# Designs tried in a protein design chat: VH-VL binders against Ras and Rab interactor 2 (RIN2). Part 3

Target 1, 92 residues: Ras and Rab interactor 2 (RIN2), of Homo sapiens (Human) (q8wyp3r787to878)
Amino acid sequence: FQNYLRVAFQEVNSGCTGKTLLVRPYITTEDVCQICAEKFKVGDPEEYSLFLFVDETWQQLAEDTYPQKIKAELHSRPQPHIFHFVYKRIKN

## First folded at step 17 (VH-VL)

Design r2 (from q5 with heavy chain I103P)
Fold by ESMFold2, look of step 18:
Structure r2 (fold): chain C 92 residues (1-92), chain A 122 residues (1-122), chain B 108 residues (1-108)
Amino acid sequence: as target 1 above (92 residues)
Amino acid sequence: QVQLVQSGSELKKPGASVKVSCKASGYTFTDYYMNWVRQAPGQGLEWMGWINTYYGNPTYAQGFTGRFVFSLDTSVSTASLQISSLKAEDTAVYYCARSRFYPGSGSYFDYWGQGTTVTVSS
Amino acid sequence: SYVLTQPPSVSVAPGKTARITCGGNNIGRKHVHWYQQKPGQAPVLVIYYDSDRPSGIPERFSGSNSGNTATLTISGVEAGDEADYYCQVWDSSSDHVVFGGGTKLTVL
């Protein structure tokens, strides 16, 4: 379990920035999206979601998933898998 | 070209054992858990559990924690299901199917073996 | 454990649209995957993450998921679409894979 989560913010007109969020271990994807909407100052949060980029593919994360658990699963291999959590528009 | 090729169908008597193998090719074997799915005649799909192909530790669904053993031979990219003390109700098609090693983002089965029919009759 | 409920059968005329439902408590907060199984064959993934199609699956297969119901929609159904269809989720709270009971689609 970890108390922080690195999330990139991707916007079509501003590129990509990132923040490290201080979060509880059992935070849901839905709750992370709410925190991201506040931290990245988006006005239309229903147009955004949290995505996982891993193995050169994108996956929208379902609301009842746990990003910290996903992070732990990806770190369970001794060889690094490159992955990113990205808060971005659903239609981008 | 991803393939999961299972061993041939088996006819067994009650009390015997059977081993169903699933040989994987065309991908990095340890990047995917191997799942086992049972389908009794005329019935639906039933998830039996999976095996972590990197560490070799199995996870069994409820009802499959006794006579069912998942194992690996990673040197030949093969997962196996062994069923001991066979009963008539073990008669089914057994499938292997792969899923990514990070199930928390969503677990789905993009490739399946062709299935192995195990028939247990007196 | 988490339960998915499907109707046992659906009948549709050729060329019409079939809708196969998958019910579950708050299933709209999960991702739903769908499999087609023809007699004597292994299941084949036809929809994943609610609405995405694997390569080779025709566009007339589509999916939706909201509230307590996910739906597989097959437009312009053909005789070759006769099969059993299963919905499936990963339940994050129990770490279990869950299948629906299956729906037999008949094109008549």
Scores: ipSAE 0.594, ipTM 0.902, lowest interface PAE 1.7, mean pLDDT 92
Fold by OpenDDE, look of step 18:
Structure r2 (fold): chain C 92 residues (1-92), chain A 122 residues (1-122), chain B 108 residues (1-108)
Amino acid sequence: as target 1 above (92 residues)
Amino acid sequence: QVQLVQSGSELKKPGASVKVSCKASGYTFTDYYMNWVRQAPGQGLEWMGWINTYYGNPTYAQGFTGRFVFSLDTSVSTASLQISSLKAEDTAVYYCARSRFYPGSGSYFDYWGQGTTVTVSS
Amino acid sequence: SYVLTQPPSVSVAPGKTARITCGGNNIGRKHVHWYQQKPGQAPVLVIYYDSDRPSGIPERFSGSNSGNTATLTISGVEAGDEADYYCQVWDSSSDHVVFGGGTKLTVL
């Protein structure tokens, strides 16, 4: 596992900006969200979550999941998949 | 369309072995994990473990190590469960089930086989 | 090990709303999935990621998850909804999939 994670910040009507986070291999989604809230200067982090976009589908990641593990798994697949971790507002 | 078709019912004596197969179709077999779930008569669902269909690495749940072996034949998109040294308590319906996403993101089972009844009796 | 607790049975009259709970320590930090199983049949996914519905599942089925309790809600219950329902999570600490004990829904 590499100790970096690319995360895009998506805001309504403002596009996406990305940052590379230096994180430990077994960091949780909860911890990643906290890092994102700080780096992207989000004032209401309770309304945001980390999402995985892969194969044209969106998945909100639970707090106890491992983004680095997901990344490693995706890289290990025989077919390359374009995927993104996106920090954005929860719709509901 | 995605389908998981399992082998037929089995009747075995204690000490024997059984191999249940699960043939997948309608999708890329090696893109998803295959899970095994046991259900004893009148009981609930019990997760036995999963296997990485590309690398062939199995993960067994607690209580399902030793006598239980997951295997693959990727050439025919088939996952198999072998149970050795069968016991009466192994009598159950065994299901294969596909995971939608990777374990690290939280697994759920979107497609299931029809189940295979294994009966162990003397 | 992580444990999910469901009531063994729930009864509801036709047309009413059934609520099946799934208890777990800080389950709100996980995603909960729900399965319907009718006698002699394989389980069918009815809710995933707490509240999402697979194609073909009626809008009468809904899910919620917060705190220590996830809930499957079936509004306008029909006779055909009589079945066993199981909640399920993935536990990161053990890397295990965990099922609840199941709830038998009886339509009176």
Scores: ipSAE 0.534, ipTM 0.904, lowest interface PAE 1.0, mean pLDDT 93

Design r5 (from q5 with heavy chain T30Y)
Fold by OpenDDE, look of step 19:
Structure r5 (fold): chain C 92 residues (1-92), chain A 122 residues (1-122), chain B 108 residues (1-108)
Amino acid sequence: as target 1 above (92 residues)
Amino acid sequence: QVQLVQSGSELKKPGASVKVSCKASGYTFYDYYMNWVRQAPGQGLEWMGWINTYYGNPTYAQGFTGRFVFSLDTSVSTASLQISSLKAEDTAVYYCARSRFYIGSGSYFDYWGQGTTVTVSS
Amino acid sequence: SYVLTQPPSVSVAPGKTARITCGGNNIGRKHVHWYQQKPGQAPVLVIYYDSDRPSGIPERFSGSNSGNTATLTISGVEAGDEADYYCQVWDSSSDHVVFGGGTKLTVL
C-alpha cells in the first residue's frame, strides 16, 4: 500500500478541490473523513462522507471500510479503472 | 446479460471428491471476484470464500480450509470448487456468486449461479 | 467473528408491512445487503448498501441501517413475497463475508 490518498472535496459553492493525504495503509473511512473535515475546514462533518466514484458510479463508503485497500485493489487490476475518492455532503 | 451457470447435481460416496463448476458470461470475468456459498438442507447461507479471478488467489472462510479448493479456468471464464474427502455433512447446495473486486468497499453479490446440489451418502 | 442476528420467522397479512431486522454490533458502521430466496431457487439481491434497490426490485422493498440494527421493510406484502430473507455484510476486521441466519417470511 502507498501511504498517500488523493481526496477531492466537493462543495456546492466552491466547486471541487483536491488534497493528497498521508495516511497509513489500514486507515478507515471514518478516520479519513476526520482528516478531511480538518483539512477542508468543514463545520458540520456529520453531514459529510467519503464517496468512491468508479466505473461511472457513486458509492458511499461505510465507516469501517478501507480506502487504501480499495485503492490498492483498483491499481492491481489488469484493466485501468478511473476512480476518485470524494468528500462531499450526504444526500437527503 | 450476466449469467452464472453451474454444473449439474452430484451424488457421491463418503471419502470421494467432487468438482463443481461455475461458468460466467455476459461480463468481463476478471472484473469481479467469484464467491462460493454453501447451503445445507433447511439451513441458511454460508459464505465459503472467494477467488481473485485475475490472479487466482483464493481466500477461504474459517471452516472451509483444507478439503475445499477454489480454482479457475480463465480461458473459459469458469470458476470451480473442489471438495475432497467428502463427508455426509458436505451435503448441500453450493452457489457461485460474483462480487466487485474492490472488496474494501463492502462486497455484495449481485448475480448468483443456479446452485449445484451435492449429496454425500453411503 | 462478526455475527448477524435475524428473527427466525416473521408473519404478515397480505397488504400489510413486513419488517425484518438484522442485528449486529455497530452494524450501522457497515453496509448491509439483503437477499430474497424462494424455495428451490438461488438468492436474489433485493437491497444493497443499506437502502439501494437493484433494477427490477419493486419499490415496496426498502432498507435502513443505523446503530445496531438494519431493517428490511416490505410494504404492501404480496403472496409472492413469501420467502427466506438474508442480511449480509463484509467484516473488515476478518475480511470475511457474513450472512445472517435468515428469516422466513410467511404471508398469512
Scores: ipSAE 0.747, ipTM 0.934, lowest interface PAE 0.7, mean pLDDT 94
Fold by OpenDDE, fold request of step 23:
Structure r5 (fold): chain C 92 residues (1-92), chain A 122 residues (1-122), chain B 108 residues (1-108)
Amino acid sequence: as target 1 above (92 residues)
Amino acid sequence: QVQLVQSGSELKKPGASVKVSCKASGYTFYDYYMNWVRQAPGQGLEWMGWINTYYGNPTYAQGFTGRFVFSLDTSVSTASLQISSLKAEDTAVYYCARSRFYIGSGSYFDYWGQGTTVTVSS
Amino acid sequence: SYVLTQPPSVSVAPGKTARITCGGNNIGRKHVHWYQQKPGQAPVLVIYYDSDRPSGIPERFSGSNSGNTATLTISGVEAGDEADYYCQVWDSSSDHVVFGGGTKLTVL
């Protein structure tokens, strides 16, 4: 696995800001969210989650998943899959 | 339309071998892992493992190592399960089911084969 | 190994709401998927990622997951809903798929 993870921070009125996080291979989504909350200075992190956008579909990642594993898997196919990890508010 | 079509029912003697096939169609074969699920008579679903349909490397669940072999024939989009040294307790319906290849996001099985009944009887 | 626990059976009258639970340690930190299996048939995905519904699955089917319990809810139960229901997760620690023991839903 790579030691970096590109995460986009999506805000409704502020657009999208991307940051590259240096993380361990088996960091959990929960931990990534904590890092994102800190890096993007989110005051209400309980309302945010990490989402995977791939193949024109959105998926909220469970806390007990490995974004770095997902990244590696998505890079492993012969046909490239465009994907993004997005830290954004959970839709109510 | 996505389809997983499995081979027909099998009747085998103990100690024999069986090979169950699962032919996929209607989608890009290597973009999904193929899983195998066992269901003994009157019992629940039991995940046996999966095979990476691009690289061909299998992952076996605990309890399904040794006598169970996953394989591929990518030329015909077919995954196979071979069981050797069959035992009476291997009597079950065996299903193939596809899941997204990025399993790290949490795998689910959106399409299933119709199942293959394997009966092991002396 | 990670374990999912389901009640062996649930009974409900037609038109009523059935709730099938799936217990697991901190299961709310995972995504739970649900399958319906009728006699002699292959399982059918009815809920994935806790609450998402595949195309063709009636809105009567819904799911939730928090804490140590995931729940499949079937409102307005019909006779055709009588089946076995299985919850399922992917366990990140073992990289294994885990099924619950299954719940037989009987429509009275």
Scores: ipSAE 0.892, ipTM 0.959, lowest interface PAE 0.5, mean pLDDT 96
Fold by OpenDDE, look of step 24:
Structure r5 (fold): chain C 92 residues (1-92), chain A 122 residues (1-122), chain B 108 residues (1-108)
Amino acid sequence: as target 1 above (92 residues)
Amino acid sequence: QVQLVQSGSELKKPGASVKVSCKASGYTFYDYYMNWVRQAPGQGLEWMGWINTYYGNPTYAQGFTGRFVFSLDTSVSTASLQISSLKAEDTAVYYCARSRFYIGSGSYFDYWGQGTTVTVSS
Amino acid sequence: SYVLTQPPSVSVAPGKTARITCGGNNIGRKHVHWYQQKPGQAPVLVIYYDSDRPSGIPERFSGSNSGNTATLTISGVEAGDEADYYCQVWDSSSDHVVFGGGTKLTVL
């Protein structure tokens, strides 16, 4: 797989936009969040996190995880899985 | 409903081998990894490893290489654990437990087998 | 190897709140899951992804995780809550699952 990661930015009042990030295979979720904060010009990145949407469920990714590894795992299954990485605010 | 049904209790002598089976039902077998967990008498849970139920690739935890073999019979949705050259310290309850395949998000075990007691005694 | 540390035992009176801790280096950067095990039974998932609760698990069970400590909280403890509780994580460095040593909860 290529070293790219598609991330959608979800903002309450502005909808959803997406960017393709060029990242190394073992980049952490923490690092991806930093890239997202910069790319989407987020002023309060501590309020945001990276989420995985797959099989109609949402999951906040822990900082010490590998989004590219997750992507590879999802692509390795016999049945296709629709999934999205979404950078959005953490619910309080 | 999801069910993991394991084979019955085993009594073996040292040096013998045992094969514990775990039959899955109620879900798509290859959409989940199958894990094995050991629990010695009066002790805690110990993760032994998992097997990719689609490709058949096993991953063994440290300390569970060599005598421990994970295998599949996908035609009957069954995972198996074989232990060879049994020792007294292998006496324990062995559990199978399923987990999601995208482990990079943090794996957990939502369904467990009832456990199989393996007793090794001379 | 990554290590999870739990107190060997916790005692609580009926109706009170029990708190079981799970210590690990920067455990707040991981997802923690919790299992309940009663004598002679298989473990049962009671909390996953730090604070999510499976269907059938009462709201009395809750979880939190930050810094170096994850906590399973059981409010309004009942006699039926007496069991062993285990925390569990996936360690990204080793690609291994790790369990805590377990905590025996006694209802006095």
Scores: ipSAE 0.825, ipTM 0.947, lowest interface PAE 0.6, mean pLDDT 95
Fold by OpenDDE, look of step 17:
Structure r5 (fold): chain C 92 residues (1-92), chain A 122 residues (1-122), chain B 108 residues (1-108)
Amino acid sequence: as target 1 above (92 residues)
Amino acid sequence: QVQLVQSGSELKKPGASVKVSCKASGYTFYDYYMNWVRQAPGQGLEWMGWINTYYGNPTYAQGFTGRFVFSLDTSVSTASLQISSLKAEDTAVYYCARSRFYIGSGSYFDYWGQGTTVTVSS
Amino acid sequence: SYVLTQPPSVSVAPGKTARITCGGNNIGRKHVHWYQQKPGQAPVLVIYYDSDRPSGIPERFSGSNSGNTATLTISGVEAGDEADYYCQVWDSSSDHVVFGGGTKLTVL
């Protein structure tokens, strides 16, 4: 595990902005979302979540997951997988 | 199409060993972990563990250490479960099932083998 | 260890709605997956990530998850829906997969 996590902030009808978060290896998705809410100055964090974009598919990460573990797993495969962690609004 | 085909039924004596195989096809073998699930007669599903299909590193659930060994033959996209020192309690249907390799996101099993019945009887 | 609790059985009349619950401590913080198993057959994934449906699974099947309870809902129940249903999660603290005890759905 590295001590950093790249997270993109996605807004409706706007470009994405990215930030590198300094986080511990076993930080939860819930905690990462809190950090994102502060850094991206989101006023309604309850409407946002952390998503994983990988292999052209979107996946909302559960609060009780470890983004750093997921990153490590994605880097551990023989063929590269392009992936992004994206902090964005929950649909619906 | 994705397929997991398991070896046939086994009848063993207590103390013997059995090896159940699971041959995968229709997808890139090392892009998914292979899981093993046990189901005793009339009982529920019980996760036994998984194996990293690229590195070959197994992870065993609590209660499935020691006599249970996961292995791979990547040349034929096959995962195997070996049970040694068989006991009557090991009588069950054993399933292989694939899951995403980035398990930290919350794994599920989208494809299953047909199951292998292992009967341990004196 | 993390534990998932399901009712042992649920009965429903044809055409009605069946609800199968899966209880777990703060299960809403996890993703829940559901499997259908008919006698003599391997389990089949029917819901993943709380509410997503695999291809081929009828829209009659839906899922939800919040708080301490996940629910599999089967609307317009058909005779063919009679089966055992299992919920499943991945527990991050133990790095283990956990199944519920299963629920037998009987179509009256």
Scores: ipSAE 0.858, ipTM 0.954, lowest interface PAE 0.6, mean pLDDT 95
Fold by ESMFold2, fold request of step 23:
Structure r5 (fold): chain C 92 residues (1-92), chain A 122 residues (1-122), chain B 108 residues (1-108)
Amino acid sequence: as target 1 above (92 residues)
Amino acid sequence: QVQLVQSGSELKKPGASVKVSCKASGYTFYDYYMNWVRQAPGQGLEWMGWINTYYGNPTYAQGFTGRFVFSLDTSVSTASLQISSLKAEDTAVYYCARSRFYIGSGSYFDYWGQGTTVTVSS
Amino acid sequence: SYVLTQPPSVSVAPGKTARITCGGNNIGRKHVHWYQQKPGQAPVLVIYYDSDRPSGIPERFSGSNSGNTATLTISGVEAGDEADYYCQVWDSSSDHVVFGGGTKLTVL
């Protein structure tokens, strides 16, 4: 039962905030981005994406990926993996 | 450096069995699933499935749920593919390839074994 | 199940740009990865996550993915780029890895 997802919001000159989202276990990254745009009150949501920061690397998550599955997979190991889901501007 | 070294090529008769091994080195074995990929002569790549190297549970692609068995020997960082009741259509190159254990972000294969040719001929 | 479609072959003159396409229903919503396979060799990852290059892959290799088409682009094509190229996704609905049929790049 993967009903909660912690997402950090990173914005230049705005500091760092985070929210815990109530989400379905099979929610897509696309749906998470839509929730984040509303919760963090961004005016230009097409310029943002959800990113995974894991093992000191960043990766942009495509719309048909599954943050709750990623979280469950990272927690499935006894050794901790440092990771964050971050809603931030696309920097390409 | 990361390396996947497969066992040598095999010439078999129909009805026999074969076991292809893939020995991993240079990384934390249980942080990566081991995948098996088949390439028949003149054909493209076909994913056969993967095995979770920490828990040992396999997942087989459709069409590979019978005669194909994935296994592990974690003491020597080795994954194996066993094919029973060999048929002529099993003639192919078989590759092992690793993918990160968190597949929800999109699975890809950064390192491959050199391939093992299995030839099934009367 | 989910299908990736590639042209069987592409021919490009040396020094020109090769474009190899990978078609799939809503493929722009997925991450696309690309492999190069030379005769008698294992595949080698050349692009992952649509457009990222692994270490050791020249900048001449680039990728894009939108709508129903992903594209591998090789600029300044050299004879050494002659190979088979495969696209690949993970399909969440089947929980399977899917490869395209492969494209033979010929450099003349």
Scores: ipSAE 0.492, ipTM 0.883, lowest interface PAE 2.2, mean pLDDT 91

